# Ledger of designs, part 9: VHH binders against Probable 2-keto-3-deoxyxylonate dehydratase (xacE)

Target 1, 289 residues: Probable 2-keto-3-deoxyxylonate dehydratase (xacE), of Haloferax volcanii (d4gp28)
Amino acid sequence: MHYHQLAVSGERRLTASRDSTTYDLTSADADLRTFGDLARVASIARTSVDRLAAELTEDADVVDDAFVDRHATVPVDAEEIWAAGVTYQISEQAREEESSMPDMYFDVYDADRPEVFFKATPSRTVEPGDAIGVRGDSEWDVPEPELGIVLRRGEIVGYTVGNDVSSRSIEGENPLYLPQAKVYDRCCSIGPCVVTPEDVEDPHELEMSMTIERDGEVIYDDATNTSEMVRSCDELVSYFTRHNTVPELAVILTGTSLVPEQPFDLQEGDHVDITIEGIGTLSNSVTTV
Short names: E, the ipSAE of ESMFold2; O, the ipSAE of OpenDDE; V2, 0.75 times the mean of E and O plus 0.25 times the DockQ between their complexes.

## First folded at step 2 (VHH)

Design q6b (from q06 with T52S R53Y S57R; framework vhh_6qgx_2; at its last look DockQ between E and O 0.01; V2 from the best seeds 0.00; counts 0 for: pae E 22.0 > 2, placed apart)
Fold by ESMFold2, look of step 2:
Formats: structure tokens, C-alpha cells, sequence
Structure q6b (fold): chain B 289 residues (1-289), chain A 124 residues (1-124)
């Protein structure tokens, strides 16, 4: 199933979509208002999220897609969003700056360890339809469309779409600036929904596309496939969870092979659409922060 | 006291099947990732298969992919390994293991609890 979290007149609601029909699960049980609520109850009841949702649909109100789109918020209340690094040159530069060891030692070491880093808090994450940010002191910014892994207690419970907005100029100035290049107001968006693994045949075989519009014109339109990922979802999760107490709900953004080429520079007023096959489209406008 | 007790081992002809079972007690079964490892005569113990806490994710060593299936039953507190298309090189003592933190699923040093093992012999 696809799950959306909604805000309707100050009230949180959870919907599930099955067979082209969308059900307001909160209408069937007022205590189930978020994806996290559903996942917790499913765990207690020793059943799957989808099975629990399917039982609730028998008593739930039906809503249309326009209602969902109008009220959609972030699809999961993830306390932490992490991301994987995909650009090879930035990874090597950061590696050299963090260690006094010879490059040869790092070459042997990097075969197993992926680049996994902190990306965002809820306060820096914007919902579908809202504006992602480019920081005012950056000269070169890009959207980074990524498959998102949704985790509960370190286990994969679903997938979503993410935008890992980045300052390429700040990151390029000094590898020690990576946190400032990645973590700032409105630096991330996730959505529009969480899709459970049962509805995703293979998370490494999904079409991913991005379009960017500026002044009424499409200025970027390209696609790739998650089969081009350099690390598996399971490997990334393993490095996030090892030796680490994790929040109950988290998202890991898995990197991208869609790289807007120079002279592209993300600007205020741009509109970004990211689509992943089987999940949906995450849409955001752009503002300066 | 934590106990992991394997069963289902035995002698089987190449191409045959066996189902191993591991009964778990003394800990909250749903909080542990479970795995099977094996040790062939004269070799180091090697990873075979693992399954996450919920059963939602499974992992296999390359030599058994497509032939072995790991599963877990929360009602019975058991983890199972269905072994099909067995080969003489699958001959080993098979061990059940449990890890309380989902970390390095294929590394034996990451596992907190181990069973005594059950022998599987595959005759050519």
C-alpha cells in the first residue's frame, strides 16, 4: 500500500491507498493518525502494516486524490534524516581531511564502508508542495533526487522520495564545510508517501526522473534507474544502525546518479519534480534562505 | 538462560532437501535478528543466511542463493532454514545464532548467542 500523512484543519490523519482507492484510516480508528502510529500498532499486534490497514479499510471513509494532495504533509515523522554520498571526488577529499593516514590505507579501507552522513531534522525538512531552500551565502546549488529508505527501529518499513538539496560551492570550498553544505533551513524534502516493500518488487530496479521548470520552461529533464546505485539499501541501513542507537523513525536518502550539469544552478522560483516508479512524485518550489 | 536448539539435520543424497529448525527461548525472540552459520570439516565457520527482527529482510551467502530459504515464526519462536538442491559441499555442522543489534549480519563475532549445531551430511 501507499500511505499519506495529512493535516486537515489542525487534525492529523492517515490514509492508505489500495487498488486505486484511498481510505482515511483515521476515520476508522481515531487513534491511528500517523504512519508511525500504524507501524507501532502493527508491531504490537504481530501483523504487517498492510494487513492492519486492509482490515481498517472495511470501516474507513473513502477520499479522492485531490483531497490527499491538498492536505498532504511529510509522509513519516522521521526524527532524523540521513543520506549517502554519491560523488566520488568529494568522498576522497573528505577522507584525506579527516585522517593523517596515507592514501593507500584509505584505498584499502573504502571498499566496505559507504559514505553515510546526517542530513536533516524535522525542523529543516519541508513537506510536499512547499519550498526547498538554497542558502543565501552559496553560489552554486543543486537538487539531489534520491530514493528514501523509511526505517522503524532500524528495520526497513517502506520507501519514499527525497531531495537532498546541496550547496556545491560550500562543499567544494572545504570538506570540513560538509555539514553547512547539507544542513540548513529547508535543506530537505521527503514525500509524497511511504510505499511498503510489498508494493516495491525491487528497490534497485526503479525508474527515477527529475524535471526542473524556470520561468514557465523546462530547463532540466532527465531520468536514471536505481539499479545504478553503488550501495544496496541493506548495506546503507547496516552502517546507519551499527554501534548506534537510532530513533524509532528515520529516513536514509540513498544518493543519486542524476546530476544537473553546469551551468545549471538552482534558483529561487524554480519548480522541482522528482518521480520514482511505484512511489510517486515529490514536488517543491525553491526559495532563498 | 538463553537457549538455541537446532534440529532437522541428517544424512541426505545430493539433490535432496532438508529443513533445519532452531527453537529459541530465554530472550524476546522478536527483538533479535537470526542467522545460520556452518562449519565444514577443516574450515572456518562461514555465514549462510540471516533474517531481520521482523522477518522483512533476508540475506544469503552467494553459494546458497536460490537454494536455501530462511524464515522465522514468531508464534513458535523458531527460525528455519529450508535447504533444497543440496550438494556435497553443503556438508557441515549448521549453527543457529542470534544478534540483539541489527549490525553486521554476516560476521560471526557480531552474534551474541549460539546453538550447539546440527550435522548435515550430503552424500554424492
Amino acid sequence: as target 1 above (289 residues)
Amino acid sequence: QVQLVESGGGLVQAGGSLRLSCAASGFTFSSYAMAWFRRAPGKEREFVAAISYSGGRTFYTDSVKGRFTISRDHAKNTVSLQMNSLRPEDTAVYYCAAEGYFTYYSKDSAYDYWGQGTRVTVSA
Scores: ipSAE 0.000, ipTM 0.107, lowest interface PAE 22.0, mean pLDDT 85
Fold by OpenDDE, look of step 2:
Structure q6b (fold): chain B 289 residues (1-289), chain A 124 residues (1-124)
Amino acid sequence: as target 1 above (289 residues)
Amino acid sequence: QVQLVESGGGLVQAGGSLRLSCAASGFTFSSYAMAWFRRAPGKEREFVAAISYSGGRTFYTDSVKGRFTISRDHAKNTVSLQMNSLRPEDTAVYYCAAEGYFTYYSKDSAYDYWGQGTRVTVSA
């Protein structure tokens, strides 16, 4: 099923969509307000998230999709968002173009250990429809459409769309500046919903597209497939969780293969749409931070 | 333009009944929980009753439980309040309100749209 978290007048609610019908699960039980709540209860009850949700729909009110769209916020309250880099061939190429030390990315691409880095805190994570940020001290910024893996206590409980907004200029200047290139105000967005593994079926066979609009004109439109990723979701999760106590809820972004070509630079006023098959579209405007 | 128009108010003797109606327009009625509030003379506006999107769930303030019934008609975009066994303390201006979600239905601030109100007077 597709799960949305809603923020309505400061209150949080959880919806589940099945068979073109959306249910307010919170109406079935007031203690079920977030995806995390549902995942927790499912775990305790030794059942799947979808099975529990399905049962709850019997007592849940129906809501229309327009309402969901109007009130949707971040689909999961991840305490930490992490990301993987150089998971696609094109990523390697992109890094080679930007970096003064291109060989290091090549080494990572072929290495057993993937590049996994901290991406965002809740305060730096932008909800669907809100503005992602580009650094004011950065001359070259890009969106990075990515598949997001939703984890509860290190176990995959769903997938979402993510945007790993990045300063290519800062990263390219020195790889040691990666935290500054990746972690800043409004540097990350996830949404619009969480889709459970049962509905995604194969996270490595999903079409992904990104559209960037400026001044009412599409200036970028391209697509790829998660099948181009050279590492599995399980592998990334494994490296993320090994020797690491992860939060109850976390998201790991799996890297990008859609890279706008220079001289493209993400600018304030742009609009970014990222679509992943079976999950939905994450939409954000752009602002300077 | 969003409109909530209440009707059905009036003067009634204690123990009597009234049926209030609220006609909604200008928004997607089915996407809103509906509620009734009231403001008695010299008092603040208070929650009376609410009904969920589907109408499957209803909530009432304690003082009206068993006496008042809230219902809605999606076909007509109306919400109604059947008031039985009316008491002098039920005297108030009754307001229809629409909330985007059936969450904190008792909170005045949660509601996006309000009607102009209809006066209910219950004489002893």
Scores: ipSAE 0.000, ipTM 0.249, lowest interface PAE 13.5, mean pLDDT 91
ESMFold2 (binder alone), look of step 2: mean pLDDT 87; pTM 0.897

Design q6c (framework vhh_7xy4_2; at its last look DockQ between E and O 0.02; V2 from the best seeds 0.00; counts 0 for: pae E 7.5 > 2, unsure alone 63.0 < 65, placed apart)
Fold by OpenDDE, look of step 2:
Structure q6c (fold): chain B 289 residues (1-289), chain A 124 residues (1-124)
Amino acid sequence: as target 1 above (289 residues)
Amino acid sequence: QLQLVESGGGLVQPGGSLRLSCAASGFTFSTYWMAWVRQPHGKGLEYIATISYSGGRTYYSDSVKGRFTISRDNAKNTLYLQMNSLKPEDTAMYYCAAEGYFTYYSKDSAYDYKGQGTQVTVSS
């Protein structure tokens, strides 16, 4: 099923969509306000998220999709968002172009250990429809459409769309500046929903597209497939969780294969749409921070 | 024309009580979740309570839970907020809000509406 978190008149609610019908699960039980709540209860009850949700739909109000779209917020309250880099060949090339030390990215690409880095805190993560940020002290910024893996206690409980907004200029100046290139105000967005593994089926066979609009004109439109990823979701999760106590809820972004060509630079006023097959579209405007 | 008109606000001493009313018109009242929100001077809007179509479900923010009661009379198209044990921190402009929720009945009118507000001041 597809799960949305809503802010309805200031009250948090959880919806589940099955087929063409969307259910307010919170209406069935007031203690289920978030995806995390549902996942927790499912775990305790030793059942699947979808099975539990399905049972709850019998007692849940039906809501329309437009309502969900108007009130959707971040689909999961991830305490930490992490990301992986250099997981696509094209991303390697992009790094090589921007960096003063391109060889280090090549080394990571071929290494057993992937590049996994901290991306965002909740306060730095924006909801669908809200504005992602580009750094005011950065001359070259890009969106990075990525598949997001939703984890509860290190176990995969779903997938979402993510945007790993990045300063290429800062990263390119020195790889030690990665935290500043990746972690800043409004640097990350996830959404619009969480889709359980049962419905995604194969996270490595999903079409992904990104469209960027400026002044009412499409200035970027391209697509890829998660099958181009050279590392599996399980592998990334393994390296993320090993020797690391992860939060109850976390998201790991899996890297990007869609890279706008120079001289492209993300600017305030732009609009970014990222679509992943079977999950949905994450839409954000852009602002300078 | 959709209208929400709040009333019942005023000056009250700490520990006192007030009952706010919201008269709704211009839409099918019973097909909307209703809510009360408030805005203290110089601060943002704060959600305080919401109620389902028939009143069977109510929700409250932690700040007002146990002290405030939201209710509605669909026959009168009126929303209420009973406020007991009022505190100075409850001082704010209080707004009635309507939000379409049910798929079948709110398809073309699922917008958020807010009234002009009524001022509540809690002071000794």
Scores: ipSAE 0.017, ipTM 0.321, lowest interface PAE 6.6, mean pLDDT 90
Fold by ESMFold2, look of step 2:
Structure q6c (fold): chain B 289 residues (1-289), chain A 124 residues (1-124)
Amino acid sequence: as target 1 above (289 residues)
Amino acid sequence: QLQLVESGGGLVQPGGSLRLSCAASGFTFSTYWMAWVRQPHGKGLEYIATISYSGGRTYYSDSVKGRFTISRDNAKNTLYLQMNSLKPEDTAMYYCAAEGYFTYYSKDSAYDYKGQGTQVTVSS
């Protein structure tokens, strides 16, 4: 199923969608208010998240998509969001033409150890429909659409869409500036929902697309497929969790090959839509922070 | 200074009963799901029961379902486990846990809990 977390008049609610119908699970059980609550109970009861949700739908109120859209928040209360880089296949021609790439990218691309780095706290993560940020001291910024892995206690419990907003100019100045290029106010968005693995047959066979609109016109429109990833979700999770005590709920963003090239520069007022097959569309406007 | 203090364990004969208590302090007890877990000698931690914020929902592992009852008193910040029809395989150290308060977990540990636990031994 697809799960959304809502805020309705300051109260948290959890919805589940299946077969074109959306159920307010919190209406059936006032103590199940978040995806984390549902996942915890499923774990204790030794059942799946989807089976538990299905039982609740028998007593749950039905809500429409407009209600969900109006009240949607982040789809999971991830205490930490991490991200991976250098994870998508580069064509042989592109590799031959990019001889000026920093040596360290080629080292990571071909190495056993993937690039896995800290991305965001809840305070730096914006909701679906809210504005992602570009730094006021950055000269070149891009959205980075990524499949997100949702983890509970280091185990995969679902998938979402993520935007790893980045300063290409700050990162390009020096690899040591990566934290400042990636971690700042409004640097990340996740959503619109969490989709359980049962509804995603293979996370490495999903179409991913991004459109960017400026002043009502589409100025970027491209797509890729997660089958182009050269690192598996399990491998990335392993490097996040090994030797590292992790929060109960976390998200790891898995990288992208969809990065707009110059002269594109993400600007205040732009509108970014990221769609991953089987999950949904994460939409954000852009502001300067 | 979060603290969880288990009590009420002891030696009982098969078929007997015990009631465990867990006194909580240092956090807002009523805003967390609570659980009982146990550790049989030489084995890892085993989830046995969980209770929701208000106590409106309870869940049990198959090994204790129908024999154990989890409950809570939010006014007293206390979690309980009533154990009936005890079997030798229930012998273990018993711990309580506050779900989500200890938000950082490793793959090697499912819970952070405070206190020594309380030993339950079921034998003739």
Scores: ipSAE 0.041, ipTM 0.447, lowest interface PAE 7.5, mean pLDDT 86
ESMFold2 (binder alone), look of step 2: mean pLDDT 79; pTM 0.804

Design q6d (framework vhh_nb_b201; at its last look DockQ between E and O 0.02; V2 from the best seeds 0.00; counts 0 for: pae O 8.6 > 2, placed apart)
Fold by OpenDDE, look of step 2:
Structure q6d (fold): chain B 289 residues (1-289), chain A 123 residues (1-123)
Amino acid sequence: as target 1 above (289 residues)
Amino acid sequence: QVQLQESGGGLVQAGGSLRLSCAASGFTFSSYAMGWYRQAPGKEREFVATITRGGSTYYADSVKGRFTISRDNAKNTVYLQMNSLKPEDTAVYYCAAEGYFTYYSKDSAYDYWGQGTQVTVSS
């Protein structure tokens, strides 16, 4: 099923969509307000998230999709968002173009250990429809459309769309500046929903597209497939969780293969749409931070 | 024409009770979630309570246990029973209707607001 978290007049709600019908699960039980709540209860009850949700739909109000769209917020309250780099072949090429030390990225691409880095805190993560940020002290910024892995206690419980907004100029200046290139105000967005593994089927066979609009015109439109990712979701999760106390809820962004070519630079006023097959579209405007 | 008309406000002593009513017209009442908001002087409008189409209720932490929201679809009216009132509850209280349509009724997602009713709680 597809799960949305809503903020409705100060009220948190959780919806589940199945067969073109959307259910307000919170209407069935007021204690289920978030995806995390549902995942927790499912775990305790030794059942799947979808099975539990399905049972709850019998007592839930049916809501229209427009309502969901108007009120959707971040689909999961991830305590930490992490990301992986150099997971696509094109990523390696992109790093070669931007970096004064391109060889280090080649080494990572071929290494057993992937590049996994901290991306965002809740306060730095923006909801669908809200503005992602580009650094005011950065001359070159890009969106990075990525598949997001949703984890509860280190276990995959779903997938979402993510945007790993990045300063290429800062990262390119020195790899040691990666935290500043990746972690800043409004640096990340995830959404619009969480889709359980049962409905995604194969996270490595999903079409992904990104469209960027400026001044009412499409200035970027391209697509790829997660099948081009050289590392599996399980592998990334494994490296993320090993020797690491992970939070109850976390998201791992799996890297990008859609890289706008120079002289492209993400600017305030732009609009970014990222679509992943079977999940949905994450839309954000852009602001300078 | 859509109309939300609040009533029942007034002056009450701390510890007292009031019951606000909001009469709705001009839209399909049963298809909307209804809510109450309040705005004190110099403060932002804040959420008080909501009742969903299905009858589920939610409250701000500040009023939980003291306020009760309910609705009568036959009368197109939403109520707010306010007990154990405090001076900090003093505000203009607004009724709100939020589109909460079933899958079968997709045509009108509107938010409507009343003009508000003054509630004053004296110490």
Scores: ipSAE 0.013, ipTM 0.269, lowest interface PAE 8.6, mean pLDDT 90
Fold by ESMFold2, look of step 2:
Structure q6d (fold): chain B 289 residues (1-289), chain A 123 residues (1-123)
Amino acid sequence: as target 1 above (289 residues)
Amino acid sequence: QVQLQESGGGLVQAGGSLRLSCAASGFTFSSYAMGWYRQAPGKEREFVATITRGGSTYYADSVKGRFTISRDNAKNTVYLQMNSLKPEDTAVYYCAAEGYFTYYSKDSAYDYWGQGTQVTVSS
């Protein structure tokens, strides 16, 4: 199933969608207001999230997709969002092309240890439909569309879409500036939903596309496939969880091969749509921070 | 130190009733989901019932309509009222608690279990 977290007049609600029907699970059980709530009860009862949700639909109100879209928030209350780099064949090349350093970053592609880094707190993460940020002191910024791994207690419970907004100029100036290139106000968005693994079949066989509109015109439109990932979701998770106390809920963004080429530069007022097959579309406008 | 202490088990005839209690200490009881599980000899522990911190209840199919879980936050106690008991309900019954945490470490215990109380239902 596909799960959305909503804010409706200051009240949090959780919906589940299957077979073109969307159910307000909170209407059937007022204690189930977030994806984390549902996952906890499923864990205690030793059942799947989807099976528990299916039972709740018997008494749940039906809502339409427009209602969900109007009220959607982040799809999971992840205390930490992490990201991976150099995970696609093309992503190594794209990073090398923008870096002023020799092939040091390309070496991560062949290394045992993947690049896994901190990306965002909730305070730096924006909801579907809200504005992602470009830094006022950056000369070149890009959106980075990524498959997101949703974790509970370090275990995969679902997938989402993410935007790992980045300053290419700050990162390219000096590899030691990577944290400043990645972590800043409005640097990340996730959504629109969490899809459970049962509905994905293979997270490494999903089409991923991005369009960027400026002044009503499409100025970027390209696609890739998660099959181009050379690191598995399980491998990335293992490096996140080893020797590390993790939040009960977290997201790992898994990198991208979709990087707009110069002279493209993400600008205030742009609109970014990221679509991953089987999950949905994450949409954001752009503002300067 | 966290303690979960079950009581109220015993021997009862089929069709009879028992009420189990679990007294909790060492944590903020009202912030935890509480549950009952059971284990017959040589079998895996199975879920019986749970009650969320907000009072919503969930039951295994085998006990629906016969068992009722409840909690009293003022007494730090969770209860299991068992009616219409069957010989198949014979097991050691365990109380369990699970907290709602912002952070989770595999090196720390976040699931708490009681020592169990025997319930025996005779034909």
Scores: ipSAE 0.170, ipTM 0.639, lowest interface PAE 5.7, mean pLDDT 89
ESMFold2 (binder alone), look of step 2: mean pLDDT 84; pTM 0.844

## First folded at step 3 (VHH)

Design s02 (framework vhh_nb_b201)
Fold by ESMFold2-Fast, scan of step 3:
Structure s02 (fold): chain B 289 residues (1-289), chain A 121 residues (1-121)
Amino acid sequence: as target 1 above (289 residues)
Amino acid sequence: QVQLQESGGGLVQAGGSLRLSCAASGFTFSSYAMGWYRQAPGKEREFVATITRGGSTYYADSVKGRFTISRDNAKNTVYLQMNSLKPEDTAVYYCAAEGYFTYYPSAYDYWGQGTQVTVSS
């Protein structure tokens, strides 16, 4: 099932979609208003999220897709969003020229310890349809389309689409500036929904694509597959959770191979669509922060 | 339209010095990390040095302390000052403008044609 969180007239509502029908679960149980609420009740009841949702659909109101799209918010209330880098397979050309990359990239690519870093709080994360940010002090900015892993108390409860918006110019200036390149106002977006593991046969076999429009013209259009990830989702979760304080709800963005090359830079007024097979499309405009 | 043009290569005696220059055109030079790479006969291309947009420098262990990379954004030029040259430094030296600098695979957008450096014993 696909789960959306909505804001309708100041009220939070949780929907579940199955076989092209969307159910307002909050209409069946007024205490179930967020994905976190549903996951908590499923845990207490010793059942799966999808099984609990299926029982609720019997008494739930049906809503149309236009209603969901109009009222959609972030699909999960992640207290923390973390991200991973250097997780996708290096190209044949890059391997032939591997001496052309800084040693730190090869050290991380080949190491047991992956790159995992803090990305965003709720105050830095924008909902589907809202504007992602580019820093006013940055000269080169890119969207980074990524599969997101949704965690409850360190356990995988679902997947979503994410955008790890980054200042490549600040990042390239000095490795110590990575936090400033990655963490800033509107630096992250997640959505449009959470899909449970029961409905994702293999998180490492999903097509991921991105398009960018500027002034009504498509200026970027490319795709990859999560099968190109050389790090497993379980591995990334393991490194995030070990020796750490795990929040009730978190998201880990898993990295990407789709980063537009210079002279491209993300500009105010651009529109970014990121699609992952079986999950959906995360859409955002762009503003300067 | 994009061009990287190396110069300053040549024949030099062991223990000598040489300064390579790379003049860049057709892109916003100040926004790119710039690097030097070399390829000796029968060997794969290897990293020598890189300089970020902000001026941070990184070197291969084999050249650390002997080579210095620098850039002049006003002239759109990157330099490699090579001191205490050894016969094993003999190679074709390539200038590169780097699209990804820190941790992604380098899809280097631009490479020069190379300049030969020969160090006699």
Scores: ipSAE 0.000, ipTM 0.167, lowest interface PAE 16.2, mean pLDDT 86

Design s03 (framework vhh_nb_b201)
Fold by ESMFold2-Fast, scan of step 3:
Structure s03 (fold): chain B 289 residues (1-289), chain A 120 residues (1-120)
Amino acid sequence: as target 1 above (289 residues)
Amino acid sequence: QVQLQESGGGLVQAGGSLRLSCAASGFTFSSYAMGWYRQAPGKEREFVATITRGGSTYYADSVKGRFTISRDNAKNTVYLQMNSLKPEDTAVYYCAAEGYFTYYGSYDYWGQGTQVTVSS
């Protein structure tokens, strides 16, 4: 099932979609208002999220999909969003040109330890349909479309789409500026929904695409497949959780191979759509922060 | 038809060894993490070991250093090599399959179990 969190007239509501029908689960149980609520109850009841949701659909109101799209917010209340980098396959051409790449890039690519870093708090994360940010002091900015892993107490409970918005100019200036290049106001977006593992048979066999529109014209259009990941979702979760304090709910963005090359620069007024097979499309406008 | 079939259980003296096998059929074995759980009389089912799709292994603290989990994707089989067995290892051992690694989570498919008894 696809789970959306809605904000409607000051109320939070949780919906579940299956076979072209969308159910308002909060209408069946007023205490189930977030994906976290549903996951918690499923854990206590020793059942799967989808089985609990299926039971609830028998007593739930059916709602319009257009209504869901209009009122959708972040699909999960992640206390922390973390991200991974250098996780996708590099080409033979890139390896042949390795003298033009930093040694640290290939060291991390070939190493046991992956690149994993802190990305966002809820205060820095924007919802579907809202504006992602580019830093006013940055000269080269890009969206980074990524599969997001949704975790409850370090356990995978679902997947979503994420955008690891980044300042490439600040990152390129010095490795010590990575936190400033990655963490800032409106630096991250997740959505539109959470899809449970039962509906994602293999997170490493999903088509992922991104389009960017400027002044009514498509200026970027490309795609990849999560099969190009050389790091598994399980491996990234393992590195995030080991020797760490794990929050109740977290998201790990898994990296990407879809980064627009220069002279592209993400600008105020742009519109970004990221689509992952079986999950949906995360859409955001762009503003300067 | 999905099936997980355990074998290799039995009676063994403390300090001995056993090798459990779990033959899987009816699903794409290579797409699943595989694990072993155990349940002693009067206790809840507990995690023992898991092996991910990529071959990474994780163990419960109580068995770390004594048990080894491995898999053979060509044979659709997961194994648990149990060394230095203790009376407290006495339990029914269950093979489990799930789409993603879940250290403490429930699995999508469960076997019927195989009894392991360790005498003092």
Scores: ipSAE 0.000, ipTM 0.103, lowest interface PAE 21.3, mean pLDDT 86

Design s04 (framework vhh_nb_b201)
Fold by ESMFold2-Fast, scan of step 3:
Structure s04 (fold): chain B 289 residues (1-289), chain A 120 residues (1-120)
Amino acid sequence: as target 1 above (289 residues)
Amino acid sequence: QVQLQESGGGLVQAGGSLRLSCAASGFTFSSYAMGWYRQAPGKEREFVATITRGGSTYYADSVKGRFTISRDNAKNTVYLQMNSLKPEDTAVYYCAAEGYFTYYPEYDYWGQGTQVTVSS
């Protein structure tokens, strides 16, 4: 099932979609307003999210896709969004040209410990359809399309699409500037929905694509597959949760191989679409922050 | 105090046009999505149009192609340009500020409404 969180006339509502039908679960039970609410109840009852949702659809109102798109917000209330880097296969050419890459990237690629870092709070995360940000003091910015892992108390409860928007110029100046390159206003987007593990049997066999449009023309169009990840989702979750305080709800963005090459620079007015097989398309415009 | 004040309503003949304005004060306007809703006599309040913080627009099917929503953050104002008006568009039109929903969601703000009457 695909789960959307909506904001409608001052109320939060949770919908569940199966095939061509979308159900307003909040109409069946007024206490179920967020994906977190549903996941909590399913956990306590020791049942699956999808099984619980299916029983609720018997009493739920049906809504149309235009209603969902119009009112959609972030699909999960993640207290913290974290991200991983250097998680996809490094090409033979990149390995051969290692003199053009910092040794630290190769060290991390080959190491047991992956790159895992804090990415965003809710205040820095934009909803589907809203504008992601590029820093006014940055000279080279890129979108980073990524599979997002949705966690409740450190356990995987679903997947989503994410965008780890980054300043490559600030990151390239000094490793100590990574937080400023990664964490800023509108630096992250997640959506359009959460899909449960039952509908994503193998998170490491999903096609992921990105298109970027500027002035009505497609200027970037490429695809990869999550099978190219050299780090497992379980491994990334393990490194995030160990020795850490885990929030009730979190998202981990799993990295990407789809980074536009220079001279590409993400600019105000661009439009970014990221699609992951079985989940959907996360769409954002771009603004300067 | 948060306030939304609608203006621009009135009486118009079928096929005519009106432009509604909503002036906002008491909050950070650029951080809110802005919307228009309407309520006809004896009907429930229904969605008309919304514009997000980033400028994306969404419309009810009944008004798509005829109405255009826009915003001016420098003036803290949202607009609804209504073209090719029909008698069934007759309603009180309400402006709404739809907050950014986070872990601690804020409630929406509503204006008092402005009457639009379309004669046949």
Scores: ipSAE 0.000, ipTM 0.129, lowest interface PAE 20.8, mean pLDDT 86

